# Designs tried in a protein design chat: VHH binders against Integrator complex subunit 15 (IntS15). Part 8

Target 1, 373 residues: Integrator complex subunit 15 (IntS15), of Drosophila melanogaster (Fruit fly) (q9vpf9)
Amino acid sequence: MSMSIDSNKLLLRKGDMKLDNYPTCAVEALTRLETLIASRNKQNMVMQIISEFIFLERTPKDGDVRKSQALPISQMNLFQEFQLIIALIEYFSRPGRDATRNAIFLSLFGSHLTPQRSKLLSRLISTAVSGSVAPLLSSAGTWMQQVGCKTPLSLEVAQNIVSDFISYSRKTPEQLKQLPMVGPHFAANFMVAVADLYLNEQRSPTLNPPPDALLDTITEWMMENPTLCQASQQPLVLPAGAIAMPFTTPLAGLLRWVVLAPLVSNRSAYSNLHLSLLRALQQLVSSGESTALPSQDLMQIVKSLQSYCARLAESKTDPQADAAYQKCMERFAQAVQIALSSNCITNQIQLLCLLESLPPHKLMKIVIEAHKK

## First folded at step 20 (VHH)

Design s4 (from r3 with E28T Y29S)
Fold by ESMFold2 at other seeds, look of step 22:
Structure s4 (fold): chain B 373 residues (1-373), chain A 119 residues (1-119)
Amino acid sequence: as target 1 above (373 residues)
Amino acid sequence: QLQLVESGGGLVQAGGSLRLSCTASGRTSWMGWFRQGPGKEREFVALIYDSGGSTYYADSVKGRFTISRDNAKNTLYLQMNSLKSEDTAVYYCAATPGYLVYDEHFDYWGKGTRVTVSS
């Protein structure tokens, strides 16, 4: 009697067993992590389990194993990436404690970031938006606030949502239109991120307007969800003792859009967005220390207007005769007046002095004179 | 083993400014500044996620200090303005690869740079 030696060797390959069991080992790892995730002393163990069993990563095999010097190498194929996305959506949809879900989301995407994890995160969030997966979007909102809405990864996530739901869609899907109701914290943080991507000279040498459908979507969100800009003010739910990073409001970035928009667009949606922003500013009740519009963000608007006026001077054009500049200043003056009356601006005196550096505008002049005390 | 080296400390008059630097041997998710004044416990000053990320400041320095990172140079900065005598301390750079920061504890620490603010 003879036996097939090749068949036995094939059956003993660990790779075949690992591939056959892949999404199951990731799900098992996530369950194991729940008892470990809140322990500050076990973060390295958690990250190793995630790297090995969830993302299938291998560290480079050399003499220097200091974790800060070498990034892991992903072994995932595209099929496994799809399987992981589905498994994560199912995992985050299970009943459980918010602090645990949020900490697990941060452990997956808040440290040890590789290009492969970044791409997977973007696909995961877009899938969760399409499926209206509220618990996952809640954890994504917490993640975005914790790491920052303007980090490269947060901006990549935001850009991929624009790509998936705006650029490659004939109609804005109902799931995106309903995002403020399904995941208000994530929607607010998404607005911070996309506000940074457009009409922002710190990101691009030119003032690039948002796509029309994106502008329309955000304008509708603001009109139909009047408290949306405050959604990220809710206390973050994290494990006990973890530092919760501060919230960021989208108000300042969206104000930059509506003030600068006349320089690049005549779309009427900006007028509707402007009115929504003025209402949000008027509704702020501040006593002493409340701050919704950091002076740094307002100074960015002034810098962009100064740059535009410098170009007008090169062309021998009077800013008083330039319709676009006049409309920018009208919107800016209206917002500044309301924000000052609501105590929404830090370092008011510095801002007023900077505003005087712009070519005069009748309403802005009145606002400056009324508040220079 | 991440290595952190601070620089930029010195003697400065009250109301003046200093900029501290911390060069890291690699990139990490969270970095921060702590300080220890004479006879005091080490205290938190500022925290930042990777470049462009969230920042968090102790109340005593908010508005006067600015934390930032330069990813290309693996360098953490602390711009200290409007300095007061209470800011006199050894300033420590700290870093962690973790996904959460607990009670401002960090895995890696520099040896510190001395800042003295004279009246």
Scores: ipSAE 0.754, ipTM 0.903, lowest interface PAE 0.6, mean pLDDT 84
Fold by ESMFold2, fold request of step 21:
Structure s4 (fold): chain B 373 residues (1-373), chain A 119 residues (1-119)
Amino acid sequence: as target 1 above (373 residues)
Amino acid sequence: QLQLVESGGGLVQAGGSLRLSCTASGRTSWMGWFRQGPGKEREFVALIYDSGGSTYYADSVKGRFTISRDNAKNTLYLQMNSLKSEDTAVYYCAATPGYLVYDEHFDYWGKGTRVTVSS
């Protein structure tokens, strides 16, 4: 599409795309977007082209719409949604510049998130995992870091992968096992998301462990890919001048799994995962990278342990004699010691005060005293 | 067409805390806070994508300020702790429906709320 600086010429150039056959108009739109996507001044036109020709959306025309920015309504049927998924897989499989692919992915799924776009994204990513479509998964990893791994849509994508490849599969497919090698940035961001879905009292009133096959898969990823938690720390490739959002590692969420797991599970995989997390924390120290463990995430673990100890008190059980609590505290103390020694924790004074409020544990007491004041 | 209304500004003593709010009239993908001190140019403070989304802070406020959103209320917050005299400014809420954020290229701006930090 040829752009003019005059507003009258914008409408003429947009009309050059014939809307006569789907998915042909979507493929043509993607091609035209490549010339527009890097311009900061053309984002609104890009979003309009995407809405009209790729997702086939219209604005609601009923007077019942009270919002000035009401979401468009999709007019795609189920077969057109399938056709779009195939077209996007083919598009992202082609050779091209990373900044362009990443910007197009963000233009499709980083703004104006209608229910149909969200549903299609989950299907698209699951298809890309099944097909080992590395360029698409790289763009999905960039997307996840840019918007955040814990947004509702990111969590929905992660849950769909768990459903498709873990829950509804007798064996964990090879394509999921190889995800860290095909799309390491996406795999790291997926781990941030799934870590938030399980063993997390902020999202569920009970400590629900991950499915066994998911735990085994994550544990194998961490053991076989020692730098995986650092994959999102590489610079994002975006158009010049775009703000790149900071990375988030999966370390804090996975640490919550291994520390809280003795309360709900005997699986030995948690011991292997714990060892891998300690090694990843030590590697962060060796690389001199920025602090990766916010103290607020660690304080969430403390709050879950406090709740458990409150239940022990109601049943007249001494926490120091409770094997599960002692195991939780052993793992927690080991991780806290390494993280404090590496300056991986923000606001350590607040954390140390909160740790002192927990029922005593020998190793944790030593760690607290070594770093107190 | 999107309206942004800031509130929560006021006078606070150095070392104190204040929480700013910004209510939006509709949906948006990116929201942020900017500020303009006396005789200075407007400067970036913090940026957030949707609730639970990624966050980014200017170095001058990192560790002291926290940005957050409540999507049910279409409201953006800025929790400001350990306030300093140099934090004195008019604070502006900004929003964009775009898919990428470039510096100060936001489509919608509020009228601002004044924060004064006394020594």
Scores: ipSAE 0.712, ipTM 0.882, lowest interface PAE 0.8, mean pLDDT 85
Fold by ESMFold2, fold request of step 21:
Structure s4 (fold): chain B 373 residues (1-373), chain A 119 residues (1-119)
Amino acid sequence: as target 1 above (373 residues)
Amino acid sequence: QLQLVESGGGLVQAGGSLRLSCTASGRTSWMGWFRQGPGKEREFVALIYDSGGSTYYADSVKGRFTISRDNAKNTLYLQMNSLKSEDTAVYYCAATPGYLVYDEHFDYWGKGTRVTVSS
């Protein structure tokens, strides 16, 4: 009966859109959002339109609320989910309008994340990889950078790509092999995410190597696409005034793979990947302290090596005689040597002190002494 | 309405460390820290996405301050190291449920917690 001006606008928009004509109401909503999406004052309205007309979500009823912040309840059936995927592929296939396209992608998947939206995002991105849908993958790359490549949803997207194109595929599809050419920013951010999933004791009590086909694919990407680690350096295209979050390169995570790999694998692909990473460190465009090799990532490698050496001590095995440890340290020393010479490491003094805590290695000792004040 | 309550402020000697906390009454997509020094305008300090996502820092604090979140506790943190007298300010927690952040516009603000850095 008595409502605010903003409440009246919401009621008028509901009266103009027809919920029972799905997916047409989602397509109409996307078009209407284009006039609203760049305004910082309209984000709540945009989110309400998306929730009601695109994802078909309803506010939980009073009797269902266990807390004041219960997530909306999805009302989509499986056929409507399929229809939405098709509509979003079509919408995001259109070239141009980069700032608008990126903002709409973020409005769909950058806040208010229900389990339904998370499932649909993973299906959407996997479909876009299969279809080589470059504008959509560009928006997904922007999305990953804005929210973070290591958030649970970003990792879920990465896991689903590994499942769809590596684990459940007879052979690695050409569309995945060509991803750096189709969507270089997304490919770089995908590498940040998958690097976090494997050979990472922060995520698993054991060092789990990546699947062989994934390792081979990433190694080929790095060898064939020399600027791939620089793809995230491009300025993000967002509406004027929006904060662009900083990039992250895949170098640190992939370095962890190649340094720790001798503990669990003898595959020659790790040697090829290591060489590609050393070349990428030499070509790094930053001229000082950078985000390429944050010290916390390198400290994580040291911690895993310390844990391995503790196991060697329990079996009374000398690390100097352990071929796996020696290979880890050879690779690590080579990378640290180049990174220090290129000023790519934050908190160098802290790192050098931690490196001294590891059992001695000839090349690493030389590197430490050459750079220690 | 989301409620934000800061804590952890106090007096600390230059070069020292302090950790601020902000407890939220609910979930948000973006949270950040702002500060206002004596006689100065409020300025941006740091921003973080939900679930420990991407982070962004003002140049004046980069390398010295670390923003983090514990979503199980609905708590935002600011670890402040190598404190300088210029860091003396009231520190405010801020939050928005939106999908894009414009640094002058947050929907929810705390009352602030005072940090004083003595020389």
Scores: ipSAE 0.775, ipTM 0.912, lowest interface PAE 0.7, mean pLDDT 85

Design s4 (from r3 with E28T Y29S)
Fold by ESMFold2, last read:
Formats: C-alpha cells, structure tokens, sequence
Structure s4 (fold): chain B 373 residues (1-373), chain A 119 residues (1-119)
C-alpha cells in the first residue's frame, strides 16, 4: 500500500476508531465529528468517517465482476441497524449546540445517500416521533427544509409516518397529536411533504384523498396550533457561512386539499380545515419571500380544475350545474380573496389570468375584478 | 472526477428567453449556476439540491430565472425569462457532493457558456 503523507498523518492521529465493536465505533465517530463538522474544508473526511464507521460501507473492489460502479455497499446486519438507531437517538438527545447537531444530521442524511441510509432515516424519524425526541426532530426539521420537503426521501419519511401512526394504528397516538408542540419545524415541514402525497395530480394520475385519520390529525394541528404555519419562518441554525435554504409553508398544499376535496369526498373535516387555513392566511404578514406563497403551487389547482371541467364537457355537463365544481370554486375564491388581501401570493397577475380561464363562478369573478386594478 | 458540460448559450434580444443546460457525468447532492459579466467578479445565480429539492436564487434573478434538475439525465437547467442587458455573462455550472454549501465553495466547475443579451 502506498499512501500520501497527508493520509499517513490521518492514520497516525489519536482517536482512530476501531471496527471491532459496533456500535462503539459509531458512537466514537459521532463524537469525533463534532470537532470536524464546522470546517468547510473537511467535508470529504467527515463523509469518509461516516461511511466507514457509522454506516459500515465499503466501495466495490476492482475484481467485482458484477459491478464496477463507484457505489458504496453496506455491510450492516439488522442487529447493527437497530443498534445504530438507538445510538443516534441517544446522541441527538444529548445537550449540545444546535448548529452542531443540525450539521451532523445533514452529514448523515444530506449527501451520499445509499438505500440503507434512506431506510435507516425513515425508521429513525418514526422512532423519534414515538419517543417525542425533540432535539432529533428539530434537526430533522432543519434537514427537511435544507434538502427540500418534496424530495423522494422527504416524501418517503412522510409516508412512513402516515403508515406507522395512521394506517397501521388503531387510534392516532398522542405522540403524533403532540408533534406540533414537540417539533414544530418538523411538523410544519411534514405537512408540506404529506400535502404533496395526496390530492395531487402531479404525483398520481388520479386525485387520491388522504386517509381520514390523517386529515383529522392535520385539521386538529391547525386548529390547536395557530402559529404552526409560521414555524418554518424560524431561522435555520447552521455552521457559520453555510447557505440556509429558504423555508416553505404548508399552506399551498393544504389549500389544494380543501379546494379539490369536493371532487372526491364529502367529509366535513375538509370544511374545518378550510376554515383553519383561512384564519392562517388572515394572520400572515408578508413583505417578501419569507412567507410568500408561490403562485405556481396555486396554478396547479387551476390545472386540476381545468382537467375536471374538460371531463364534464365530454359528458355534456355544465360546470355551473355541477355541485362539486361549485364547491371547489367557492373554497378557492375564499382562499384567493384572503391571500391577495394579506399579500401572501407571489406573481399575482399570472394567477389571476389563469383563474379567468375557468368556467365562471360568482365569488371568484368578484375577487378577480377587485384585484385587477 | 465529475465532469460538467454547459450548453444553450447564445445571443438573445432583451425581454427574450433562453434555457441553459448542464450535463453531469454523475450524481451529486448540490448543483448551481454562477455567472461572470464583462469586467466583473463571478457571482451566484441559483442553487438546487438533488432530486429537485430546495432552491435558492440571487435577488437579481428571482421571478425571472428558474433552476431545475432532471435526475434521470443528470442534467441541470436554468430557464431564463425576461432577459436584460445586465444578464450578459458567461454562465458556469457548479456542483458539490458535500452536505452543506459554503458561499462559492464548489468542488466541480464547468467551462461556461456565453449568454449575450442585445439591448
């Protein structure tokens, strides 16, 4: 083996971890990372330590005929995966600086994602929700905002929470109901992600409503936590010099639920959620991009309504006689009216032009006319 | 290690649109666009996380430019609308495999593609 002088110095440094006793080497690696994580110049070394000592990954050798690609291969067994989840829960439960915990969480799950890391993250977060582990959920909220609430992994995390606490549960556990109090940033970002999974024709060819218990939970969160949609306005705590990515509010996605719901459901919970969203819109003070609603998200609602009206035309049904369409437009008009009055929508002119393309609705027409001047 | 190849630059009238592409030889966590105008320092334009994740824009281009990625093609895009003469620059694709982005600290850079906006 021929190594550079810098590689030899790293191997000779005190604190090299041993692989003989997992999870001890992972715990020691986490401790060592705390001294390295704020150094922008050491990200590659941090990622190598994580890969080797925490996730037990190796690169395929040159003689591996099956694959010569540069993908790491996990060697963790199921017992070691469980041990790592426990170790991470314990690590993130320790007192410490938020910037350090957030950077370590991002170093574990913000780059170099393998299928095993993705599976472990989903199990880790579900475990943290069950245990009400506030510091871990705070770091997960930061992670979700930084990478994006709608990435495949963020959506997988959200889907696993729905599966664990809604679909495979007899009753909604108190730990999920209390999530806005334990981890408000994570709860807000979870709502962004889960809103994208349902009643969203960009993700599914049909409008699939959320499970009833999920809808009820989200509605209760909004009713009992009036500042929850503003929780994403909290500044991210990251190492100095790191670029903090902008937050996203769950308002646009949840508005899509309540506006499109009459096409597929008659549940009264959507009326309660709609009222809560109108109140949240009224409370928002927007002076820029910090709380702005992207008009592209709202224009997606218009596209779904256009598609529905095209289907009505094929069946020779007048949209003004269709009760579901009229209910959708009533909710949409109410939301647009308040959002425009609260300055919560970006690119308002583009949205108003698209709204005029829909079959007429009395309240929407009034709203459009009021804001054309 | 990672190769970045930009394309799509050219001459465009003020108020017009142009779409830049950057093909990467592999997957990476962060990609972004930078630009350097005549006699000016290189400046940040836009940043995007892997898999169409979070995005961030310089104030000078917000609402006019849209950054996006196609993970299947390992390709980064910049849709530029409502172009102004001040957008004239060489546009550079940049990428990093890291978990955080620090200012202009990117590991990989393309050679650039020129955009000229006629007044």
Amino acid sequence: as target 1 above (373 residues)
Amino acid sequence: QLQLVESGGGLVQAGGSLRLSCTASGRTSWMGWFRQGPGKEREFVALIYDSGGSTYYADSVKGRFTISRDNAKNTLYLQMNSLKSEDTAVYYCAATPGYLVYDEHFDYWGKGTRVTVSS
Scores: ipSAE 0.778, ipTM 0.911, lowest interface PAE 0.6, mean pLDDT 85
Fold by ESMFold2, fold request of step 21:
Structure s4 (fold): chain B 373 residues (1-373), chain A 119 residues (1-119)
Amino acid sequence: as target 1 above (373 residues)
Amino acid sequence: QLQLVESGGGLVQAGGSLRLSCTASGRTSWMGWFRQGPGKEREFVALIYDSGGSTYYADSVKGRFTISRDNAKNTLYLQMNSLKSEDTAVYYCAATPGYLVYDEHFDYWGKGTRVTVSS
């Protein structure tokens, strides 16, 4: 059977769908799309069906020339948005092929997003965390790896989880504590994203630490789940022929937290997290992982330390006598030592030169001299 | 529908650097660079999702080339460092609005920009 985009839409409308029967038309569209979703030649048709029948979007038309609009207009009321979230939870909970489920998730949230879709995604994922909906969280993990853990939408998802389960929660819910067991790939990708939100001068003019409960939760995850940083190393399950994007570990971002933390916090959880990160880094070396810590991420840590030392100089404080700086350098030296011994840092010469520019620290000096050749 | 215009090609000495640009007439989810050397098939160079997103590189350019994009300008970049004579090729910008990328299946292609690396 040969079909055009218009022909397929007409068959869908005439067969078993009505726009007036929401959310039933969205569920029926999802089912019909399963026959189309893996075809590289049908992506435009899939996207049009999703826009019309699932998100109820339309482009500005004749009757709406008075207002300038570059994006589709959302037609959903708040009750329909709630109905869609429930329908998607039910849909992704159905038994089925992982590749199909992952492709459907990507078709909903991996192309040309509207503000409506972005809002719905954040709510959907938070709902799936609350319900421990493992199949949906597995698809969300695949989505984050495929589009990138640090895209604006991925960061928005991570921030919403922090808000829903940490900032505006009386106590950390069991569902969040169990996330590594329910959705380990999503949990690892969430850690990449949330690590980028805190103690990161590329995103904020100040070193803002994570909320205490978030730090405690992530520290517990790392202590109780020693292979969590490897969760993204499994091949993505996608339709045949689709390009799977490479994984990113949370190690570099969390290392930045523990190295810079003495500048802003005295919490003992950072010591526990640091030990867990060193163990995780050693485990990745033993597994033969060739690139675990990009040198650019390590150089970012150096830049933050340089900025702090410049402020010490302005206040006439000796960095060698500054307890916070010395603690930062102790943690940093320990991690760099492991990373250099495993040859898992690109452009090591530039990193070593940059490290030498920092005020001296005994262990770091030893590490640099051991690898300077 | 979507128009892609490459620029920045030229002649450069081995070991040198060059930055290619590709402006798109609209926003798209995936963009990539391909190249075709003299007498060779077109080959993949690099792929990127929306700014700040995932990147993927061919082994032959990994560590030397950096793909990036500026979504505010609808512009794709390829920073090419440590250039070698085997990097001599016509470089093509490619894009797709789709949610998955399959091999060399892209909906839109530019006309290419020539890079020559002299020995």
Scores: ipSAE 0.761, ipTM 0.906, lowest interface PAE 0.6, mean pLDDT 85
Fold by ESMFold2 at other seeds, fold request of step 23:
Structure s4 (fold): chain B 373 residues (1-373), chain A 119 residues (1-119)
Amino acid sequence: as target 1 above (373 residues)
Amino acid sequence: QLQLVESGGGLVQAGGSLRLSCTASGRTSWMGWFRQGPGKEREFVALIYDSGGSTYYADSVKGRFTISRDNAKNTLYLQMNSLKSEDTAVYYCAATPGYLVYDEHFDYWGKGTRVTVSS
């Protein structure tokens, strides 16, 4: 039987991995883990070393069977958290193999998620955006794709970026504006997450628009980076044999913004964003992408429009005379036409029937009739 | 040690639907479904991350099967639609607390539930 990982664990402890030597013990642990991180048989040992020496977590006490399944308890203070963030920024900035960096990032934040690790991740990513730390942001993009862009932690990361760079900043920092060039995979996945936070009745009972500065930033990203929605289509770099999870695009969530925006806003940025989304959709259709607009997301847009039309009926207002509704439907019809012409929508028959239930719009009627024949 | 108990297997007509469940004794980062048909090796079916995260499907079931989790109940589901005779197999629930998923390296396995699809 091989005991090499037990020897490495002992050497880490004999390498003076005392808590008083923080963050040096975390950096030494990361370095020594590089030979172990891709081993399919040693993940539990890697996770235990990370818990003990990087996150300073206490395992459940011996002899308490009831606590053998309890999550580790962090003993890290706020200053040590800051030290770890700096150490991780420096570690990920070093030249190295992408598969190793991605595996290390996933080992830190892809399993055993404690509240302490979650908080630290959000601060780490915001710091990496401020520092334009491309290798870390690339690993964060891989992480979001592997775990999912709409998990609670991914949404928390997105919300914290909005807070740090939009809400608590007088002017959008240049580092956020340059994010698509520095970390395009992360920027695309951030857009998936942040699109879910606004103009989304599944998440909030009201249609709350994004902050103006966020909308402007995303609109500029899309206009200046025409391939951004495809940024995750490159093969993920993971250790051999690891399952790479499929990518998503931000198109459906951002389409929901531009289609529903006339109900809550008249900002011209939505028109520019809409044009960029149509162009991005055409590019994905031309490349053969079949899941650019999931039918479930499109049906959610219809539900929001139905709710609005129900309110118009209560006030005895004709939807065909309502300028906001007509603008929503114009934008929606344009996107649906592109998607239907390429068969990139699943459950097309169900979607078409649902669209037909909405009050008529000239372009949408043409789109529906063309695909019912 | 994590315990996994599958249920919901049975006999179903081709073209029909069936929903499998797997109750876990605790929470874990990754869960998935595997199956072993008569005279065949065990093969991957579907994978899902914690908290309703990302999903992945084998090509043979993509579009027909849906994997989901209810974390409040520690339960994994597999909704199987448009069933074919080649879907006949014993279906196994699997889980890992790890940070990377390899097809051959899940830490915990259930005992399986049999699904038979008749013509």
Scores: ipSAE 0.756, ipTM 0.900, lowest interface PAE 0.7, mean pLDDT 86

